# Ledger of designs, part 1: miniprotein binders against Uroporphyrinogen decarboxylase 1, chloroplastic (HEME1)

No score or structure here was measured in a lab: all are predicted.

Target 1, 365 residues: Uroporphyrinogen decarboxylase 1, chloroplastic (HEME1), of Arabidopsis thaliana (Mouse-ear cress) (q93zb6)
Amino acid sequence: SSSSSDPLLVKAAKGQAISRPPAWMMRQAGRYMAVYQKLAKKHPSFRERSENTDLIVEISLQPWQAFRPDGVIIFSDILTPLPAFGVPFDIEEVKGPVIQSPIRTEEDMKRLHPIDFEKLQFVGDSLKILRREVGEHAAVLGFVGAPWTIATYIVEGGTTRTYTVIKNMCHTAPDVLRALLSHLTKAITEYVVYQVEHGAHCIQIFDSWGGQLTPEMWERWSKPYIEEIIHAVKKRCPDTPIVFYINGNGGLLERMKGTGADVIGLDWTVDMADGRRRLGSEVSVQGNVDPAYLFSPLPALTEEIERVVKCAGPKGHILNLGHGVLVGTPEEAVAHFFETARNLDYQTLFQNHVPAEKAEPELVV
Structure headers, positions and changes below count from the first letter of each chain, unless a header shows other numbers.
ipSAE, averaged over its two directions, is called F for ESMFold2-Fast, E for ESMFold2 and O for OpenDDE. V2 adds 0.75 times the mean of E and O to 0.25 times the DockQ between the complexes of E and O.
[cut] stands for letters that were removed.
Atom coordinates printed by the task and the answers are left out, and those that the model quotes come from them; centres of patches stay.

## First folded at step 8 (miniprotein)

Design k2 (from k1 with A46L A73L)
Fold by ESMFold2-Fast, scan of step 8:
Structure k2 (fold): chain B 365 residues (1-365), chain A 108 residues (1-108)
Amino acid sequence: as target 1 above (365 residues)
Amino acid sequence: SPEEILKRLREVLEKFKELARKAEELGNPEQALEILLQLFWALVDLIRSLMREGVSPEEIQRLLDLIEALFELLENIATQLGNPELAFDIEELFDYIMELLASLQSRL
């Protein structure tokens, strides 16, 4: 409620004075953990695991129990809300996510309807339980896919490496694509608000596929819809920080800041000091340790974490990877990452280290 | 030289292909996955080394060919394991190494 009672991660998102960076990881729960693999063998359907309240809660809490991160993100899928507004999908054993009836024409658009939360109660129930279980020790995070990213899944019929169908629609069916993006914007806005009302302290927007667009095309086909979501959410949920992440975002940072997000997630390829300089002091940053460092010797991982933290500065930083946790990541390295974050102290780190391009504020009395 | 490094990596790829194939034949696709993931991280280390030294467009094409061969093997193993979530994991590895390769190309 009050800023002094906010979890550490929320304080960092708001740029408030804190003693250390909070830390969490994108794809925090998953196959890199032995306990997850054991549960997945017992419950092999990914849809069952992502749509059953008890399983969602158990999985989301596995990294919490093992590593005590400062953020607990709900175990879910970017496609989870789709059936609730008229886009059924399945997770096939070989193909992954499949949308058997993609939406590509005006006729296809007739299947869309406003989001029906009766079909998403497992999300709301899970968030309420997570909020209760972590208490005051961590922030609960919800998340959504950005309209461009979600539209890509819908029109491609599933995962894609080429983005051929959606890129062609920009030229051959722009009115249909705009109508789809508009519908998704409304549904996603409602889904963000739903997650906040049911316990999320913070929401991350993933425009993972936005990095596949040139900056001009992203500004045309993605940015306006994200701005609309952020504006609407901040009006209805003014105390909830929004984190915005795009995979491969080095060319988009200033445009991402323009969306109104509170926190910009930096891709691992971006130099943190450069990113901080380009974004300025009005916005917070998240990231951006290269996930490959989790395969390095632990002392090298510690040095890289400290380097990133020093570059990000003594406030407004949520420590994370600049990418999701990759398959095969050692649990020991993940444990070390969170232990290192907990043992950091801004006063100690900045006593003799002032970046050349960032002077410390002078105390004026 | 970068060309000699790429030649050695191609030899390593063939060795890892043999080891992964043997693991599959023995009915151990999980071990085959572990072997191929080791090769993935060896490729990452190589690309990082080349980022420090510099590369030619021809060498980048050879890296693309090696990446494509590796991911064909990873997708085959994912199919055998029947795990749809592993398909997502493999796509994330692909995106990661392609971003790394793009960073290398920008140094040209």
Scores: ipSAE 0.149, ipTM 0.637, lowest interface PAE 5.3, mean pLDDT 86

Design p11F (from h0 with L11F)
Fold by ESMFold2-Fast, scan of step 8:
Formats: C-alpha cells, sequence, structure tokens
Structure p11F (fold): chain B 365 residues (1-365), chain A 82 residues (1-82)
C-alpha cells in the first residue's frame, strides 16, 4: 500500500509528515486493567491466555476498546516462539517461566532445530484478526526478543538478576554461546517475517537484558546478531518499520542507531532532548515518558507528555512510556495519556517565533 | 483477601521508596545511604516474590521484574547524578 494509507504510527516510524505523535504503551494489555483481571481469573493459565487465538485477540483488543491507542500490540510472551525451535518451557506458579533443560553445552545444542510455524499458528491467526479489527485506525505491532535476551533465558533456565551463567559462558564457552546466538538469529528473523506476513504493520525488538552488558560487551555479544536480523527483515519486508528498545539504554544510543533500526526506543532515564540530539534526524524515536507520571495528578501527566513531545520534535516520534506499564497503574491515567496524545497538534505546539506583526519601515528624521 | 491486601501494601512501600530516591536526587546522597537503599530494595523484592508465589499468579513474576528494573535504574541515576 502507499505511504498515504499507512497508519499514523507507521508514518511516524518512517519520519513522514504528520499532525500529531501516535501513541501506544509497552505492556499495554495486562493486569492494570480490571477487564484483564476478570478474564485471567476465568482462564488462570498464562500459557492458555498467550497461546489461544481467541484469548490473545480478546486481551490485545482490551486496551483498544478502552483507550483507542494508535498501536495495538499482540498479547504474547517473548518465550512463545521457543518451543517451535526446540526449547520447551513451562510457566510455574512458584517460579514463573522455567526452561527445565537449559542449553549450555555443544551436546545441548543438538536439541535446536529450525523454527516450526505449525506450532505458532495461534500467533499468525491472532495477527490476521487484529489487523482486520483495527482497520485503518491503528497499527498492529508484533514483537520479539533479541538473541542475547532470549539466550539469557535459555542458558539461565528462566528469569535472572545475576546473569552469572551467560556471563560465565562469554569466557568459558564462547563458541557454544556464538552457535546459540547464531541459531537464535535465524529463528528470530523467520519469526519476525512470519509476524509481518500475518498482519503486523511494525515489529519491536526487545533486548531487555542487553542493558546488563557494558557497551563493549553488547557490541560483541548482541549488536551483530540484531544487525543481521534487521538487515534480513528489511530485505524481505522493506515496508515494515523496526523499533529497537533496550532497558537502561542511555550509554548505547549511538550503537543502537548503528543496528539499522528505523526507530530507537528511549529508556525513561534518557533525557528526550539529549537522545534526539545524539540520534539526529535520520532515525525516529519512541518514548519516553517516565511510567511514574501515570501515578501523578493528571495535569502533571499532561505537562510531562507535552514536554517530551516538544523535545522529540515535530516528526519521527512515537509517543510511549520509556518503560512498560507498571503494575498498579490507574486506568484513568492511561486513558488520559491517550486522550492527551490525540488532542496534541504539532502546528500548535511548534509555533515558530513570528516576526513582530508590525514591520512598517519608518524613517526617523 | 489478606494476601491481596499485603500485595497492595508492598506496592505502596515500593512507591514510597521511589519517592525517597527522588528526594535524595535533589538533596544529595552518601554511599552509606545507597547501601541502605540496596538493602531495602532487596528486602522489598523478596517479600513481593514470596507474595506472588503464595497467590499462585506467575504473571506477577513479570510485573515484579519490571518494578525491580525500574527502581534499579532509578538508583543508578541517583548514583550517577552525584
Amino acid sequence: as target 1 above (365 residues)
Amino acid sequence: SDLTQRLEELFQRFWQLVDEIRRLMREGVSPEEIQRLLDEIEKLFEELENIATQLGNPELAFDIEELFDYIMELLASLQSRL
């Protein structure tokens, strides 16, 4: 389709002229919504909710029905594609996500295989339905974890705060880690293309654990694999923007730009004006309202949204939080965020200094 | 339920701790205060994880991880602004 038919969010991602910033939120659907909590009580298995097409669609559309964001992200988990290429997981009530057979050795690598989309039909079917339901009114977003982030889950056996196993593997088993990252890069590339082919207007890559690396280590262990994914996706899906986000990315912005992503998501700790200057005008930005502002009085939230938008500039900005929606966020504040975004007007916000209205040349004798 | 009320109390404690860190960003902080904050964060998140386990809701593990990431980034900002 032509650029004029693109959803507002896609136009912003491409740096095209628009009248206001589009807005969506990371972790948009979820527990902060009463309607989600009711559904979760009826369907208590997280895997059921994230792997059943009807439930995925219903959940993904809950914030759309309530708030009308400019983006609708598929309700899913970053671990969802893992069983399809040989890494089964469970979500245990005590521990959350558990990978009972971590991959840490050359022998373990033999369990990996190319991604099998017969096991992921619920993702493709859900994206097709979401695309139909939102019509011209929003962009559908897919997402995926970056190879480093996914490898961390796989080798750690689930969630981690220490990163001890994967950091140790950088020194004691670097060839195994490189082989794992290479396999993940191929699987992730195919998964991104699959999501695009099934209805995603835009894809966000999350390298949530990339911020735990020094810039040198991130450049060695994460960046090359992300570059490979972006390059391959842009060849196969040239009209699909890629958004790239890392938690705590203040020290990585220029390196993130170097990946070839269309949009760099700024962490909430980055000053938007500084981030925009460092990235320049050749890439778009996403973010980066501090999610704590959703707990502030609504006028303070409005002022902060306007401040961030003014700092980002009159194009190439997707308004978002600089983090996911935090548990306990008031639905009223989320509604206000999206209402504020819809009521913004770039021409009004970026009034140029006008010359003095009277410019009559009078000669003084 | 009692567990749900306890979870709400722990979320309030989280936001009180966030407010304290923001106050210290304005007023200044010592290395000893940073260590105290780290100790309080550790205790808070141990309690949050225990309650999430007792409630049998694995999604709370993701929510708690997001809160942990947020407050640790805030604490890092406090350290760097000195």
Scores: ipSAE 0.393, ipTM 0.783, lowest interface PAE 3.2, mean pLDDT 88

Design p11I (from h0 with L11I)
Fold by ESMFold2-Fast, scan of step 8:
Structure p11I (fold): chain B 365 residues (1-365), chain A 82 residues (1-82)
Amino acid sequence: as target 1 above (365 residues)
Amino acid sequence: SDLTQRLEELIQRFWQLVDEIRRLMREGVSPEEIQRLLDEIEKLFEELENIATQLGNPELAFDIEELFDYIMELLASLQSRL
């Protein structure tokens, strides 16, 4: 729509008419960039980097300054809001992220409280600065983990590959798990609204661990809480699109659409044409270039980007990887990805795939 | 120095396993080969996690989880062909 002042990415999220797909990357700022590596050597504490306003802003803007993506996502950690509602964590030098006092019992639940934004001012301040710095040229993205994903960290005490404690709680302590998920739903809703009020144009919900559940388990333990968040956020922030991404989501696309999200992120294993067919035209899509293409010759990367864009269609597409940027990704490939996106033109691109106009009118009669 | 070199060697092994899985996607795969790949992936990621822990870089833990998710998704795609 020409009457909207929204950034390109927001227009795409809303399915509005645009001339090209906007592009950004999950894990956009990070170790693949030399400037990030230098900053991390100077400020070796990851927690300092993710909780200091000046560092958050500098890091978030590193890919903006280098590549000019259409989206600038705040540099933050999925665990960042946890201390603000009663779940302290540490980033231990030897063990990595740990939650010293996991929540697994009704007694443990008593430590939880409503989210305290005085403990998260660095997030709000960073978003305000990012909004000012990108101006009209990009969308600022906030993000949050879904209740199931956050509960997994809290219950497991950190990262997990087995999901043993949380899966056992589904059977041995389901009322405690439901109470935890309910509390997280309220805190996450407030955190999303806070990010929007402080400058985010768009929010991405990550249910990173949701893709490891069977569809029935996801319907039971994740989907209802995500729906509640999306419903509440849309009432309070009706102009803010929500992107929903699950790692390993091929079997969940139709169920993800059912959450009410504006944009469904496809992982890299889903064929974009199949994903579009399954989701229909009522929602927008994000993705889903295989991040391994960033290690290929640049012409092959261009071909793959064009293939994905053609499959996604001429509206309602936010170009992205179908996964976060992987360690070792060349900066040259990331630069090429964004330059390729900027040089695309829907009119030109889709004219090349349309059957000759004369042939179709002649056959219709 | 030796730990950072070992980390680079393990990341190279990761990409070798990715290439092998892609080859098997083209040529076909047996259940026994899938189990072997699972065992090799488990061993590789135990070593990657131990090296990241010893290096004291918590950000490497996130990078390693991203690599693990990637290869497991690739392996799931291979398994679906059976």
Scores: ipSAE 0.403, ipTM 0.774, lowest interface PAE 2.8, mean pLDDT 87

Design p12L (from h0 with Q12L)
Fold by ESMFold2-Fast, scan of step 8:
Structure p12L (fold): chain B 365 residues (1-365), chain A 82 residues (1-82)
Amino acid sequence: as target 1 above (365 residues)
Amino acid sequence: SDLTQRLEELLLRFWQLVDEIRRLMREGVSPEEIQRLLDEIEKLFEELENIATQLGNPELAFDIEELFDYIMELLASLQSRL
């Protein structure tokens, strides 16, 4: 079933035998890189940078050229697919993302339509180019926001620290919220399949705002929709691994495993050994180096990477941070992280996996 | 620029607060200290958001939000020890 020609990251996601953990970083391309800052000065519109094929490709390849990670994630925004199914947005310099017409009532729901990929050709074209450029040397990753996270942006009208509108809708308009989540589930499923068909080896689902729910509320308002997406995607794209990540997920690990995702991304606050015990052997893990270690002396970073890898075990581990790359992260530390990952060897780290030649039993004759 | 220097000073203060929270996780903490940390975090992020706005960079606003999520998650870990 699984091809031996799969990239290292895909093999790890599937729990196959490999010689070392693959490594990539959430928020891999970005402002911590001098080359990104120069490009952003020439093209100051974030929407231009996230919606122009040439710029998406150039930005996505900046960390590949500098650091040679085992995964190359498409440079994009979590809100990028929204206009394609009826939810326009702007990114304002003062406010950030703004949803001009929030969806909160049955009447508002009439604006939604099935996802229109003619409006997202820059995503598909960019993925095709990335797949061609990095080939089998690295996995191309796509990503998408989970229905709860996307619904929160839509009903709140942008970013929020209070979650007032969506939390109130759970109690005062649950049928409207369920209808919205169901529409988003269909659009997100199609968007994941679109990314896979256009070159993504692997997809990560982010339920960033799911961490703001109690476990019981998350199980009610987020988990069922994520399960539906994963089940549908696995039927249509059976060879494509799905990684699932929530910020602050320590209390949710067993429930996240229950979604059917192939890989559970561990938050940096979770002890890797505890996470592996709680998840068991049936699922792979991603993470989870504390991004603060990138500000530590390089030997301390090396020791922490090795500690995390040893705790994760000799298979089913995608090395990553347990959070996105933070602003001000030294490029030297990122380079060292990827160099350290490439120099790891499972046989050396887990010497009991190196076969000792067994002597034939002595005959008594 | 003066704004860029101010940003660097506030980022240094951010990491000093992170170090203080980690120290308190080892030494113990009072509810009064947690409230003080919340007040300092609120003030710090108000200033960071103001500088991001003045620099006219919406992507820096995303970076600042990630720093906020990080320190609030760390503070929540500290609060659970009470």
Scores: ipSAE 0.437, ipTM 0.796, lowest interface PAE 2.7, mean pLDDT 88

Design p12R (from h0 with Q12R)
Fold by ESMFold2-Fast, scan of step 8:
Structure p12R (fold): chain B 365 residues (1-365), chain A 82 residues (1-82)
Amino acid sequence: as target 1 above (365 residues)
Amino acid sequence: SDLTQRLEELLRRFWQLVDEIRRLMREGVSPEEIQRLLDEIEKLFEELENIATQLGNPELAFDIEELFDYIMELLASLQSRL
């Protein structure tokens, strides 16, 4: 319960005084690492890798062993909790995630049930192991998809580029969509609490598909459910900060702050100084180095990291990319990113400047 | 393998295209250039998805979708300057 004993990332999330920004990356474990590629060849099923405790732990710890980030996020999938509340899925080689029985009608809703954690023991067990292995040196992060994002997968039957079914349901079946979002809100709230109780120091909520809504429609169809989750989680897990991220969120920052999240993740397209100004000092920020900088010469990457950190300010900043790490990213660049973060010092970066003396007025000649 | 080498060539082309879009953000762009970029992106990702399928790797397909999201977001930023 003591904030003084919290990992650096948790202190940053709470806006506490720290010496440098903590750093982690979205999609931190993954195919850019040779060790991950080797393991994935031996265990080619993504679902197996995301549902086997030993594999989850090994994969989650690969970036920890290589780079020593300040956060270790559990290797998992956004769809992982779905079978536990009545929505089975498959991951097919060409199509990716497929939900064979989408939910689109009141009759379909009868398949839903309260979340069954007996089906998610591999998540809880993995978090306990991760907390034991790294908890005194790094924050363990859990994550979950927001109700709108999860509902999109469920009603579309998998991934979508058109969002036709869910957008149409906003107009043609709003009661069914509200009932689905309400059920997801309850299941997601329980899943977040479960992750915290099993070792997560911090939770990130992803509303990856929220950007497909206009700001007005997002405020109607996504924001209320996220607010309900955050309120319920903070009541039950008051010491656990919540990070909130949406892809392409430049137009939504103030509304995202309104959800009650402790940390707002900035997309890479948002200017950090502008985002910080718009969000104010009541929330912390995460991000937002453009992942393309990892393909730049290392000095340019250092310069960009320092620029972003200076713009974010000397507290309440979790250094991250403004997007997930991209395939083909050099491991050397990722190592350099984390080494650069560790070598930062807020006192050095934010010198106390005596205000310059007022310049004398220039004479008009 | 030949497929792995081709994948690396297409990933290099992806980053060259990203660099081109960034240059156009500084210099300015026409609607015709936006359409050309859309056509090039479509062709590039069709080939990337085909190679991912031939390699039998579903996660590479997910990674390719992330690259697609990234470049389309970059292109949208360029297009908003018009």
Scores: ipSAE 0.368, ipTM 0.761, lowest interface PAE 3.2, mean pLDDT 88

Design p12Y (from h0 with Q12Y)
Fold by ESMFold2-Fast, scan of step 8:
Structure p12Y (fold): chain B 365 residues (1-365), chain A 82 residues (1-82)
Amino acid sequence: as target 1 above (365 residues)
Amino acid sequence: SDLTQRLEELLYRFWQLVDEIRRLMREGVSPEEIQRLLDEIEKLFEELENIATQLGNPELAFDIEELFDYIMELLASLQSRL
């Protein structure tokens, strides 16, 4: 039994009876907003913006103030916790994220240590402020990268489209890779618990690069570590729902369900009705409006939102895009998305209609 | 700025390629057309990454990566129709 005071998004995540789907967007704070662009000109360092408590709070609340989504996700970077357990990085103006000393050998592993939250107080402080500011009106979301995705950054030394080094390590240095993934699993588990203890109502796990693996390779190299995290977090934070998302996840839905996550985020390429059928009623779903609809006329966006909501069903649905907000998205479309979600009513959408009687006279013989 | 204008032009071309892929999903496609689309996507994203580098904005690099992910998923859907 969950508290009746839970935010709408948390109730949906737990499959509880609600009057409408809650809504939020992946990457809802960002460059598509004029207020964000103005702030970024004043504070041009992305690392400053993602590691300063006042700026994190201001940015995280920009979409809340403008659009009143049902979820407020902390503005942060997937690499933010890395220095706290021994993996320094920088976000270079030209190159983006750079891991100066990739981990690829047993000797490199000696730099790793247990996560040090003294290095992450800006995260905890920001979550406490966000929780206070949104009150009962929204859920605060924390997030974390899955071990495979984080290991890929660490091993590759930053971003790459081929993922060649980590894929090669699966064959040439599997013991080192397993040791790295195990260390990341412990650090990530502690980081998730830290976020919950400091104000997050809900956590989303992103395995953004898990989609680069075949299903069999993902089940070998990513799934077990995600399962370990979810099991450990649920033991320590039993009331906190976990949302799990992978880009391009159409081939992975059943395996994602097997992780023990409360909510499976559907990619925009998955038909919501098919996804719901494949996942069944035991888990909730998130998504999955195609972000391209935000560039369409507003009536078409409304129609698509209603279609997705009807396919997802009258409970256990967190309305979202099936992808992050794309650059150039009109703010008017984002506002319309959230206004549409607030105006939905499950009773109206799923109302039984009594068919009109056919006015045909009976013949008496 | 001139760089901002060029970014807008490249983003316009991105959406033109998306529209073309959606059209081909309705009309049918050949392996040669898939290869042409891959080549055009590679060229477009090399130009987008160059602009992001010149603008010195690492967040724009993440935005461009998400656009690449989006169009590649769309292209994969097109390829599955062959």
Scores: ipSAE 0.415, ipTM 0.790, lowest interface PAE 2.8, mean pLDDT 88

Design p19K (from h0 with D19K)
Fold by ESMFold2-Fast, scan of step 8:
Structure p19K (fold): chain B 365 residues (1-365), chain A 82 residues (1-82)
Amino acid sequence: as target 1 above (365 residues)
Amino acid sequence: SDLTQRLEELLQRFWQLVKEIRRLMREGVSPEEIQRLLDEIEKLFEELENIATQLGNPELAFDIEELFDYIMELLASLQSRL
């Protein structure tokens, strides 16, 4: 049941005919914007900003008011659903995110329970308001962390650069890790459906820590759980596209396609033409402009955007960065990115296409 | 502030390091140069984490982690080379 009234981003995700690529950015709202920095000074607690409906809505709409992207992603944290199924956390001034009581043993697993949405009303309420405010002019996006990524936070006790505890558990406590991943799969599936039911047009799954696994280990410890989530969500919300993204995913593209996601997000290190060829025509792609181009002169940014769009092809492409917006990104460059996307026309772009191998435009940052 | 100026200096060092890695991607690189870059990245991010701690801004810690992910992916691309 395709509708011509779907937002441009949803049409692109479904591989439908459109006149230009829709565009949004990962980490779209944030500190690169002066209005965000001003609000953060008044409300310095990140948890307050990510768990208060009025603040979530205001922050999520800041880039919408300034730049009119084709997607508005809810301002939230990847750890936000954790307390609702038994994993409390805090964001400490010195250490950032901290899981108060990591889960590493069968005894620890007894703290987990089914997800309680009464603890997440601020998410549902925010999505409803965003859907109303955006109207027909953009898609509202929700998001969630994949089970491996969330399990990494839980067992490591917060942010990690070594992945020592979770990698060790793959060998020394695999049954505990499987039980944790299974519980997370159920909670995440319910959280995705909750977001869709409350206004999200589209969901992005982030397996940011999945890139730390070898392809064989990712196939064993992450892929099956993501597949289960996608299949369950598609049965309950058949019209909702799912975007799947992993940092450093060049070695995983074919395996990512195997999850059943509608859209595969390419990181900035993947050549778009290669990624498109490897994935085929059955899935759409998202990305993948190097965020460093936002620090380049505007003509170089325009040229890179057009290069990426030409490589992605005339349908099934959601223009994005191949990474989140980096700190210090000029607002003028973000505005130019979205204006460039709005001014693209597939017919003009592809009629004037001359196949030629060129060196990537020199990055001036 | 002094800490804000130091943060700006470290962010400039970050972008200089990114430029160097991109130059080496065009010109070629040795294993010794990869090790030097890894050492410089580790030192830079130790300093960035220290300044974030002193500024008491947990959101800046998220920004720093994102910069770390970015430069490590860039370094991995340089290291792959084939």
Scores: ipSAE 0.394, ipTM 0.772, lowest interface PAE 2.9, mean pLDDT 88

Design p19L (from h0 with D19L)
Fold by ESMFold2-Fast, scan of step 8:
Structure p19L (fold): chain B 365 residues (1-365), chain A 82 residues (1-82)
Amino acid sequence: as target 1 above (365 residues)
Amino acid sequence: SDLTQRLEELLQRFWQLVLEIRRLMREGVSPEEIQRLLDEIEKLFEELENIATQLGNPELAFDIEELFDYIMELLASLQSRL
């Protein structure tokens, strides 16, 4: 069957038996690579690079050509789908992402409409090409921002360190915020399905701003919308695993598990062994090597990778950093990370161990 | 082009601060060291943001925000050990 030929990363995401952990990196294509910097000088507009099919494909394949990761994520922006449902943005050279017309009132909400995929053909076309190019050797990943994270950009008018407008809306305009989150949930669900139908083996949901909410507020303002997306996507695309990641997620792991995601991405601050114990065996994990190890001597990086893999266990682990690749990261270290992952063998790492079962059945004596 | 060299110098300083914070996590830290690190991080990121603006590179501005988030998480972890 076709499922027997699933990429290693998809098998890991589903908790199936595998010989080693697959590996990929968040922010895999980017400025740490000399070839990316050269291309960016030739094509300086980030919107051009993220909205032109040929450039998206070329950039997405740069780390594949250099390092042969087990996952190839489409080069795109978290804001890319926004114009397709009524929220135009610009990327300004001085300010970065800017939403000139933020949505903050009921009148502003009238500009929103259902997602128009005619405006997103470059995403679908790029995914089809990536699937054809690497699909036999690696998983193609799509991604999307969670409703809270996307709402933060829309409401704040771009990036901000204060998050003042959206936090105040939780108290002063909760009906408007709920209406916005509901619209985003529908648009995001359709966008995830679109990516799967056009070639993504796996989807990652980023709720990068989860740390801006207390756990109780995250349960109220983010979790229900993520659950709705995951439930709807699993009904329409039952074979597609979903990875869920939040920066700084140590206090949220059990709540993240409750969303129904197949894989929980652990932040680099979480101890992998603790994360595995807290999440149990019903979900897979992704991560979580600290990006700073890419600046250590290569033997120390190898030791840390092996430590993380041993803590994650012999199945249901997608090796990654516990954060995106940071600017200034040495390409040699990234190459070593992927080479180390390919050379791992679970039989060798876990030989001569018969761990006790997690729970013993109650015996009626 | 001198801005590109200055950017590399500041990125090296960033990673030196990361390594110092990691050393302090192993060896222990004082409240005075925490305050010094906060002051150095603030000055470093003021310069990094200034250079990103002068280079007119919005992607670099985003990268700098990620560096800031990372080191602040690291510092928070160090502070919680006090």
Scores: ipSAE 0.454, ipTM 0.801, lowest interface PAE 2.5, mean pLDDT 88

